# Designs tried in a protein design chat: VHH binders against q07589. Part 9

Target 1, 356 residues: q07589
Amino acid sequence: MSRILVIGAGGVGVITALSLWLKKESDVSLVVRSDYDRVLKHGYTIESCDYGRLEGWRPHHIYSSVEDAASAADNQGYNYIVVTTKNIIDGPVNSRVSNIIRPVLEKNKELHGPQLTTHILLVQNGIDIEKEIWAEFPREQYRYTVLSGIQLIGSTKIGSGHISQVGQDHLSCGAFDPQDAAAIQAANDFVRMYSNEGQNFVEFDPRVRYSRWKKLLYNAAINTSTALVGLDVPRCLEFGVNKKSTEIEVFHPAMREIIAIAASEGIIIEEEFITMFTEITRKKVFKPSMCVDCEKGQLMELEVILGNPIRIAKRNGVATPTLSILYNLLVLVQAKLKERKGLLKFDEKTATLVDE

## First folded at step 20 (VHH)

Design u2
Fold by ESMFold2, fold request of step 23:
Structure u2 (fold): chain B 356 residues (1-356), chain A 116 residues (1-116)
Amino acid sequence: as target 1 above (356 residues)
Amino acid sequence: QLQLVESGGGLVQAGGSLRLSCTASGSTESMGWFRQGPGKEREFVAVISDSGGKTYYVDSVKGRFTISRDNAKNTLYLQMNSLKSEDTAVYYCAARGWSGRSFDYWGKGTRVTVSS
């Protein structure tokens, strides 16, 4: 039975743990930081459109930290590490994915050496998110694969130990390296262990980079724009000049720029997806995730959604006037959020950033 | 270790045509063309999918350039028509490997000079 550690106990992480637990084909551990004592004593209350209401639910194991989870696996280790946290590469160093997962990788290596390959599933938005893992964990020293999870789910922690899932869980899981047989097998095994027929939707993704670039049309154009202005998509469209300027002068140009950047990396995305992503969101009266993160005062996944594509564009000689404006304005929004969190300090007497 | 060799560059008058070729030492995923003009940074021009069924062109060359490939010969082509002085550049062939995240393999380039 596969031993799976889910890191992140927000709406996504808890439903991930629940879906695995319900399938009864894996041993499921969850890292539950601030809610640990509450969940230990009372379990989770879950209202799920996929699974119904659950009271007092716990996965097989819960831990207050990744370090504790790693220590508890003294004799066994974990087959999978499922990372469901937001990837804020411009955030605190201890929140970097490599630092979060390091205790588990070190413990697996200590316990098993080459006997256990650790499968790292990144259920996170953006492009080039696997690069940090490959850079920080040389394959000569660590036995692992890196898997991609592209998720669409409407799940939120609405209180301590209380999860509300109002959007059905859709997950696409695949190998970042399509020639890595072990990663492909691990991704297919995860799809099997996560699938609850008739309740969620999960599939193997044979073209991970294509899928991530395609989703970036939505994330880099719509998710970002709504976050900048604090509006849902229908309001962004209806408030535009002549009810068209947002679509024609912001969303579509940003998406065309993403298509050009992807093409410069050898990945061809069909132009019809520009219209498709606009139309499937036109009537959805809800704030996308980046907008919600800003509203909650949380840092945004800005660099993996906009920063990384723009850096690729600069390297490849691709013009990004629309994305660059969005990015630079959102850098200011991110700085405001960091200032409120004490991560940046501005000296008002000198009118300068501390350490500039 | 894949090798790419471009050919077909030369001097041509504005309005003229050239056909560039790039032979790969083995099979590739997507292939593309980049160029670097005098005093400019290297820039993306066009890409073609592994099967040859999908293409993309930057706006500055769309309608004038045609990218194609012959997988039996491991060869990439760029047909350049209606050439302009702005097209003067060293043209680089690029390829993705089957495990590649991006264009990891590059030729040494072939020079195209458009005189006017």
Scores: ipSAE 0.770, ipTM 0.933, lowest interface PAE 1.2, mean pLDDT 92
Fold by ESMFold2 at other seeds, fold request of step 23:
Structure u2 (fold): chain B 356 residues (1-356), chain A 116 residues (1-116)
Amino acid sequence: as target 1 above (356 residues)
Amino acid sequence: QLQLVESGGGLVQAGGSLRLSCTASGSTESMGWFRQGPGKEREFVAVISDSGGKTYYVDSVKGRFTISRDNAKNTLYLQMNSLKSEDTAVYYCAARGWSGRSFDYWGKGTRVTVSS
């Protein structure tokens, strides 16, 4: 039976653990940092459009840290590491995915060496998110696969130990390397272990790079714009000049630039998706995740959503006037958030940044 | 390793046409064309899917250039019509491998000069 460690106990991570637990085909562990004591004593309260209301729920195991989960592997290790944390590569170094997962990879290697392949499933937004893992864990020293999880879910932590899921869970899971048979098998196995017929929707993704570039149309154009102005999508559309300038002068140009960047990487995204992504939330009074993060005073996934595509565009000679303006303004918003969190210091006497 | 060899460059008058070819030493995923004008950085031009069923062109060449491929010959083509002086560049063939993240294979380029 597969041993699965879910890292991150926000709305996504808890529903991930619940979905696996309900299927009864895996041994499910969850890392629950700040909520650990409350979840230990009372369990989760979950209000789920997929699964109904649960009270007092726990997965098979909970841990207060990844280090504790690794030490408690009971000499078996973990077959899967499911990362549901936000990927903020311009944030603190100890929050990098490679540093978060390292204790588990080291323990698996210590216990089993090459006999245990660790399947690392990244349920995170953005482009080039797998590069850090390949760079930090040479395949000569570690045996693992990297899997992509593209999730569409409306699930939020609304209090300590309290999860509200109002949008059905759709997960597409595939291998970042489409020629890696072990990764393909592991992705298909995860789809089976995660699928609860009639309740969630889960599928194998044979074209992970295509799927991530396609989702980036929404994330790089809409998620970013709403975060910059602090508005839901319908307000962004209705408040535009003549109720049209936002989509015509901001969303569509940004999406066209993403399509061009993807094309310069050999990934062809159909232009009809520009209209599709513009329309899917036109009438849904709902703030996208980056806007929500900014309002909560949390750092945004800015580099994996905008920074990485722009760096690709520069290398490939693709013009990004709209994305570049969005990015450079959001860099200032991110710096404001970092200053409020004590991660940047500005000396007002000299009008200069200190230590940077 | 996969090798790419371009051909078909030359001198042409503005408004004229040229056809570039690129032969690969083996099968590829998507293939594309890049170009580098005098004193400029290399820039993306066009791409075609592995089957040939999908294409993309940058706006500056759309409607004038046609990318195609013949997988039986492992050959990529770029038909360039209505050429402008701004199209003067060295044109590079690029290919993705089947496990490749990006265009990892490049030809040495073929020069196209558009005279006024």
Scores: ipSAE 0.765, ipTM 0.932, lowest interface PAE 1.2, mean pLDDT 92
Fold by ESMFold2, fold request of step 23:
Structure u2 (fold): chain B 356 residues (1-356), chain A 116 residues (1-116)
Amino acid sequence: as target 1 above (356 residues)
Amino acid sequence: QLQLVESGGGLVQAGGSLRLSCTASGSTESMGWFRQGPGKEREFVAVISDSGGKTYYVDSVKGRFTISRDNAKNTLYLQMNSLKSEDTAVYYCAARGWSGRSFDYWGKGTRVTVSS
């Protein structure tokens, strides 16, 4: 029975743990953090369009920290680490994915050496999210695979220990390295362990890099624009000049730039997806995730959604006038959020940033 | 391990045509062309999928350049028509490996000079 550690107890993480738990094919641990005491005492209250209402629910194990989860692994370790946290690579160092998962990787290595391969599933937005893992954990020293989870789910934490899922869970899971047989097997195994027939939708993704670049059309053009202005997509479209300028002069040009960048990396995304992604959100009076994060005062996944593509574009000689404006304005929004959180200090006497 | 060798560069008059070739030492995923003009940074030009069924061109060359490949010969082509002086550059062949996330393999380039 696979031992699975889910890190992140937001709407995505809790439903991930629930889906695995309901399948009854894995031993499910969840790192809860701020809600730990509440969930320990009362369990979760979950309202799920997929699974109905649950009260007092817990996975097999809960922990207040990743360090505690790693210590509690005894002589068994974890087969999977499922990361559902936001990937804020310009955020606090202790929130970096490599630092978050390190206690588990070190424990697995100590317990089993090369006999246990750790499967790291990144259920996070963006591109190049796996690079930190490969850079921080040399393959000659650690045995692991890196898997991609592209999830479309309408699930949010609406209170301490309370989860509301109003959108059916769709998960595509695959290997970042399409030639890594162990990763492919692990992704297929996860699909099996996560799939609850008739309730959620789960599939193996054979073309992870293509899928992530394709999703970036939406994320880099729409998620970012709505976050900048604090509006849902229908409002962005209707408030545009002549009800056209947002689509024609912001969304579509940004998406065309992403297609060009992906192409410069050898990934060809079909032009018809520009229209598709614009239309699926036209009538959806709902703020995309980056907009929500910004309004909650939380740091945005800015670098993995815009920063990384722009850095690739600069390296490959691809013009990004629309993305660059969006990115540089959102860098200022992110700086404002960091300043409010005490992560950035401006010296008003010198009109300069204070270095550490 | 994979080696790429370009050929077909030369001097051509504006409005003329040239055909570049790039032979790979083995099979590749996507292949593409980049170029570096005098005093400029290298820039992306065009890409073709592993099967040859899909292509992409930057706007500055769309309609004038055609990328193609012959997988039996491990060879990539760039047919350049209606050449302009701004197309003057060293053209580089690039390829993705089957496990690569980007273009990891590069040729040494072939020089194209377009005279007015």
Scores: ipSAE 0.789, ipTM 0.938, lowest interface PAE 1.0, mean pLDDT 92
Fold by ESMFold2 at other seeds, fold request of step 23:
Structure u2 (fold): chain B 356 residues (1-356), chain A 116 residues (1-116)
Amino acid sequence: as target 1 above (356 residues)
Amino acid sequence: QLQLVESGGGLVQAGGSLRLSCTASGSTESMGWFRQGPGKEREFVAVISDSGGKTYYVDSVKGRFTISRDNAKNTLYLQMNSLKSEDTAVYYCAARGWSGRSFDYWGKGTRVTVSS
């Protein structure tokens, strides 16, 4: 029976833990930070389009921190670490994925040495998110695989211990290195452990980089634009000049730039996806995740969604006039969010940024 | 280690044609062409999938350049037609390995000069 630690107790993380728990093929632990005391005493209330209403629900184990989860593993460690936190590489250093997972990797190594391979599943948006892990954990010193989880789900925390899931869970899980047999097996095993027939949709992803670049058409063009202006997709489309300018002058050019950048990395995305992603939420009155995060005053996954592609474009000689404007404006929005949170200070007497 | 060797560069008149070749020492995933003009940074030109079934071209060469590959010979081609002075550059062959990362393998380049 696999021992699985889910890190992050937002809408995605809780439904992830629930899906694994319902399958009854794994021992499920969840790291619950601010809601720990409430969930310990009362459990979760979950309204799920996939699983119905649950009240008083808990996974097999809950912990208030990753360090506590690592220490309390009954000296057995974890087979899987499932990271569902937002990946904000320009945020606080202690929120970096490598720092979040390090206690578990160290404990697994202490307990089992090379006998236990730790499977790190990144259920996070963006591209090049695996590079930090490979850089921080030399494969000579740590036994692990890195897996990709591309999730399409409408699930949010709407109160302390209260989760609302209004969109069915679709998960594509695969290996970042398609030549790593252990990673491929671990991804297939996770698909089996996560799949609840007739309730969610789960598939193995044989080409993770293609899938992530494809999803970036939506995320880099639409998620970013809605976050900048604070509007859902239907409003963005209807409020454009002659009801056309947003898709013709913003969404489509941004998506074409992503296709060009992916191509410069050897990944060819079909042009028909431009229309598909433009239409998928045209009539759905809800705000994409980056827009929601910005409105809640939370930092955005700006660098993994838009910064990384632009840096690739600069290295490969690919023009990004639309993406660059979006990025530079959103960098200012991110700085405003950081200043409000006390993570950045401006000296008004010198008109300069104060560096910590 | 995978080796890539370009050939076929040379001097050509504007409006003319030239075919570049790149021979790989082993099998590759996708392959592509980049170029670096005088005093300019290297820029992406075109890419072809591992099977040869899909291609992508930057707008400045679309309709004039054709990328193709012969997997039996491990060879990549770039057919360049209707050449312009702006196409003058060193052309580099690039390939991805099967681990699915980035273009990790590069040739040393072949020079194309388009005279007016």
Scores: ipSAE 0.770, ipTM 0.933, lowest interface PAE 1.2, mean pLDDT 92

## First folded at step 21 (VHH)

Design v3
Fold by ESMFold2, fold request of step 23:
Structure v3 (fold): chain B 356 residues (1-356), chain A 116 residues (1-116)
Amino acid sequence: as target 1 above (356 residues)
Amino acid sequence: QLQLVESGGGLVQAGGSLRLSCTASGSTESMGWFRQGPGKEREFVAVIDSSGGKTYYVDSVKGRFTISRDNAKNTLYLQMNSLKSEDTAVYYCAARGWSGRSFDYWGKGTRVTVSS
């Protein structure tokens, strides 16, 4: 029975833990930070279009920190670390993925040395998110694989210990290195352990880089735009000049730029996906995740969704006029969010940043 | 260690044609062409997937350039028609390895000069 640690207890993380728990093929642990005491006492209330209504639900184990989860591994360690936190590389240093997973990697190494391969599944948005893991954990010192999870789900924490899932759970899982047989096997095993026939859709992804660039069409064009203006997609489309300017002058140009950047990295995305991503949410009055994060005063995954592609574009000589405007405006929105959280301070007497 | 060798560069009149070749020392995933004009930064031009079935071109060369590959020869081609002075550049062949995320292998380049 695989021992799985899910890190992150937002809408995605809790449903991920629930799906694994329902399958009854794994031992499921969840790291719950600020909601820990409430979830310990009352459990979760979950309203799910896939799994129904649950009250008082907990996975097999909950912990208030990754450090506590690592200490409680009972000399067996964890087979999987499933990271569902937002990837905010411009945020606090202790929130970097390498730092949050390190206690488990160290514990597994202490318990088993090279005999336990740790499977790190990144269920996070963005491109090049696996690079930090490979840079921080040399393969001669740590034994692990890195897996990609692309989860399309409409799941939100609507209160302490309360999850609402209104969009059906679709997960694709694969290996970042398509030549790594152990990673491929681990991804297929995770697909099996996550699959609840008739309740969710889950599949193995043989081309994870292609899949992440493809999803970036939506995230870099639509998720970002809605976050900037605080509107759902239908409103963005209907409020445009002649009900057309948003898709013609913002969404489509941004998506074409992403296609060009992906191409400059050797990944060819079909242009029909521009229309597909624009149309699939045209009638869904639901705010995308970055818009929701901004409204909640939470930092956005800005760098992995928009900053990283723009840096690639500059290196490869690809023009990004639309993405660059979106990025630079959202950098200001992110700074405003950081200021409200005390992560950035402006001295009004000198009109400068304090950290300057 | 994968090696890429370009050939076929030279001097050509505006409106003319030229074909570039790039021979790889082994099989590759995607292959592409980049170029660097005088006093300019290197820029992406075109890419072809491993099977040769899908391609992408930047707008400035669409309809004039054709990328192709012959996997039996491990060779990439760029057919350049209706050449303009703006196409003057050193053209670089690039390839992805089967585990690589981006273009990790590069040729030394072949110079194309378009005279007006």
Scores: ipSAE 0.755, ipTM 0.930, lowest interface PAE 1.2, mean pLDDT 92
Fold by ESMFold2 at other seeds, look of step 21:
Structure v3 (fold): chain B 356 residues (1-356), chain A 116 residues (1-116)
Amino acid sequence: as target 1 above (356 residues)
Amino acid sequence: QLQLVESGGGLVQAGGSLRLSCTASGSTESMGWFRQGPGKEREFVAVIDSSGGKTYYVDSVKGRFTISRDNAKNTLYLQMNSLKSEDTAVYYCAARGWSGRSFDYWGKGTRVTVSS
């Protein structure tokens, strides 16, 4: 049986662990931070449009840290590390994915050397998120693959040990390197282990780079705009000037800029997706994930969603007037969130940011 | 190491046409053209996918430039019509490898000068 460690116990991570657990083809461990004691004693309460209501549910193993999960692996290790945390590269250094997963990679290497390949599945938003892994873990020293998980799900932690899933789970899983046969096999194996026939939808993604740029149309234009204003998509569209200005002057231009940036990287995205992503939640009164993160006082995945594509655009000579305004306003929102969390300090006597 | 060699640059009068070629030493994923005008930063111009079926052009060249490729010859083309003085630049051929995430392979460029 594959031994799977899921890192991140938000709405996505808990449903990921549940889906794997229900399939009964893997040994499922979950890293649970602040909720650890409650979940250990009482389990999760889950209200899922896919799986129904569960009371007192736990995966096979629960740990309070990745370090503890690695220590508990003693002589077995983990076949998969599934990262469902937010990727906040402008946040604390311990939030970098390479630092989060390092204890498991080191443990697997110590226990098995090259005999155990670690499959690292990044279920996170954004582009170029795999670059850090390849830079930090040289292939001559570590045996691993890097897999992409693109998840479309409406799942939220609504309280300690309480998960509400109102949007059906759709997962696309593939290899970041389409020429890596081991990664392709591992992605297909994960699709099999995650699939609960009739209840969720999961598929192999042969074109992960295309798929991630395509999803960025929604994330860079809509997720960001709703986070700025604290509104669901229907309100953003209806409140615009003549009920048109939001889509015509904000969403569509931002999406066109993403298409241009992707093109400058050799990835051609069909313009029809601009309309598709604009319409997909026009009538659905709920807030996208970045908007929800802001409301909960959590840091946003700003750099992997907007920062990375803007840096690519500058390198490639692609104009991004709409994305740049969105990014710079969201930098201020992120700073506000960091200040509330004690990660930034503003000196009101001098009206200046306190430097290092 | 994949190599790209451009040709076809030269001096041309405004309103005229020019065809650029770029020969690759092996097969590639997508290919594209970039350009760098005098005193300016290099900028993206156009891209074509690996099959030759899909293209994208920046607005400033749409309708005037046509990108194409001949995979049997590993050759990329840029047909430039209705040339303007602002099209004066060194034009660079770029290619993605089959595992590549970005245009990692570049030619040394071919100069196009459009006279007023």
Scores: ipSAE 0.786, ipTM 0.937, lowest interface PAE 1.1, mean pLDDT 92
Fold by ESMFold2 at other seeds, fold request of step 23:
Structure v3 (fold): chain B 356 residues (1-356), chain A 116 residues (1-116)
Amino acid sequence: as target 1 above (356 residues)
Amino acid sequence: QLQLVESGGGLVQAGGSLRLSCTASGSTESMGWFRQGPGKEREFVAVIDSSGGKTYYVDSVKGRFTISRDNAKNTLYLQMNSLKSEDTAVYYCAARGWSGRSFDYWGKGTRVTVSS
């Protein structure tokens, strides 16, 4: 039975753990930071469109930290590490994925050396998110695969130990290296262990890089724009000049730039998706995730959604006038959020940023 | 290790045509063309998928350039029509490997000069 550690206990992470737990094919551990004591004592209350209402629910194991979870695997490591946290490269050092997963990788290596391959599933937005893992964990020293999880789910933490899922869970899972047989098998195994027939939708993704670039059309153009202005998508569209300028002069140009960047990396995305992503959101009065994060005072996944594509564009000689303006304005929004959180200090006497 | 060798560059008058070729030493996923003009950074031009069925062109060359490939010969082509002085550059062939995240393999380039 596979031992699975889910890291991140927000709306996505808790439903991920629940889905695995309900399938009864895996040993499910969850890292529950701020809510640990509450969940230990009372369990979760979950209101799920997929699974109904559960009260007092816990996965097989809960831990207050990744370090504790790693220590508890004394005679066994974890087969899977499922990372559901936001990937905020420009945030606190402890939010880097490599730092988050390192205790488990070190423990697996200590216990099993090369005999246990650790499958790292990144359920996070953006492009090039696997690059940090390959850079920080040389394959000569660590045995692992990196898997991609593209999860479309409407699930949020609405209180301590309380999860509300109003949108059905759709997960596409695949290998970042499409020639890695072990990674492909691990991804297919995860699809099987995660799939609850008739309740969620789970599929193997044979073209992970294509899928992530395609989702980036929405994330880099729409998710970012709504975050910048604090509006849902229909308001962004209706408030535009002649009810058209947002679509014509912001969303579509930004999406065309993403298509060009993906093409410069050898990934061809069909232009019909520009219209598709715009229309699917036109009449849905809800705020995308990045907009919600900003409203809650939380840092954005800015670098993996906009920073990384723009760096690729600069390397490959692809013009990004729309994306660059969005990125540079959002860098200021991110700095404002960091200042409010005490992560950035400005000295008003000198009118300069305080280095540290 | 995959090798890429470009050929077909030369001097051509504005409005003229030129066909570039690039032979790979083995099979590749997608292949593309980049170029570097005098005093400029390298820039993306066009890409074709592994089957040859899908292509993408930057706007500055769309309608004038045609990318194609012959997988039996492991050869990539760029047919350049209606050439402009702005097309003057060293043209580089690039390829993705089947495990590749990006264009990891590059040729040494072939020079194209468009005279007015």
Scores: ipSAE 0.777, ipTM 0.934, lowest interface PAE 1.1, mean pLDDT 92
Fold by ESMFold2 at other seeds, last read:
Structure v3 (fold): chain B 356 residues (1-356), chain A 116 residues (1-116)
Amino acid sequence: as target 1 above (356 residues)
Amino acid sequence: QLQLVESGGGLVQAGGSLRLSCTASGSTESMGWFRQGPGKEREFVAVIDSSGGKTYYVDSVKGRFTISRDNAKNTLYLQMNSLKSEDTAVYYCAARGWSGRSFDYWGKGTRVTVSS
């Protein structure tokens, strides 16, 4: 029975742990930081369109830190590490995925050396998110695979220990390296362990790079724009000049630029997806995740959604006028969020950023 | 190590045509063409998927250039019609490996000069 550690107890992470727990094919641990004491004493209250209402629910194990979870492995390790945290590469050092997962990788290595392969599943937005893992954990020193989880779900933490899931869970899981047989097997095994027939939708993704570039059409054009202005998608569309300028002058040009960047990396995305992603939430009054993060005063996944594609575009000689404006304005929004959180300091006497 | 060798470059009058070839030493995933004009940075031109069924072209060459491949010969082609002086560049063949996340393999380039 696979031992699975889910890191991140937001709306996505808790439903991920619940789905695995309900299937009864894995031993499910969850790292619960701020809500640990509440969940230990009372469990989660979950209102799920997939699974109904649950009261007092906990996975098999909860821990207040990744370090504690790693220590609790005793003579066993974890087969899977499922990372559901936001990927804020321009954020605090302790939020780096490599630093978050290191205690588990070190413990698995200590316990089993090369006999236990750690399957690292990144359920996070963006492109090039796997590069940090490969850079920080040389394959001659660590035994692991890196898997991609693209999750389309409407799940939010609405209070301490309280999760509301209003959108059905769709997960596609695959190997970042399509020639890595161990990763492919691990992804297929995860699909089986996560699938609850008739309740969620889970599939193996044979072309992870294609899928992530395709999702970036929505994320780089719409998720970003709504975050910049603090509006849901229908309002962005209706408030535009003649009710058309947002899609014609912002969304579509940004999406065409993403298609060009993907093409310059050898990934061809069909232009019909421009219309599909524009229409998918036209009549659904809700705010995408980056917009919600910004409104809650939380840092955005800006670099993996916009920064990384733009850096690829510059390297490959692809023009990005629309994405560059969005990115540079959102860099200012991110700096504002960082200043409010005490991560940046501006000296108003000199009108300069403090370099401490 | 996968090798890519371009050929077919030369001097062509504006409005003329030229066909570039690139032979790979083994099978590849997607393949593409990049170019570097005098005093400019290398820029993306076109890509074709592994089967040869899907293509993408930058706007500046769309309708004038055709990318194709013959997988039996491990060869990539670029048919260049209605050539303009701004098409003058060294053209590079690029390929993705089957595990590759980007174009990891590059040829040495073939020079195309378009005269007025």
Scores: ipSAE 0.791, ipTM 0.938, lowest interface PAE 1.0, mean pLDDT 92

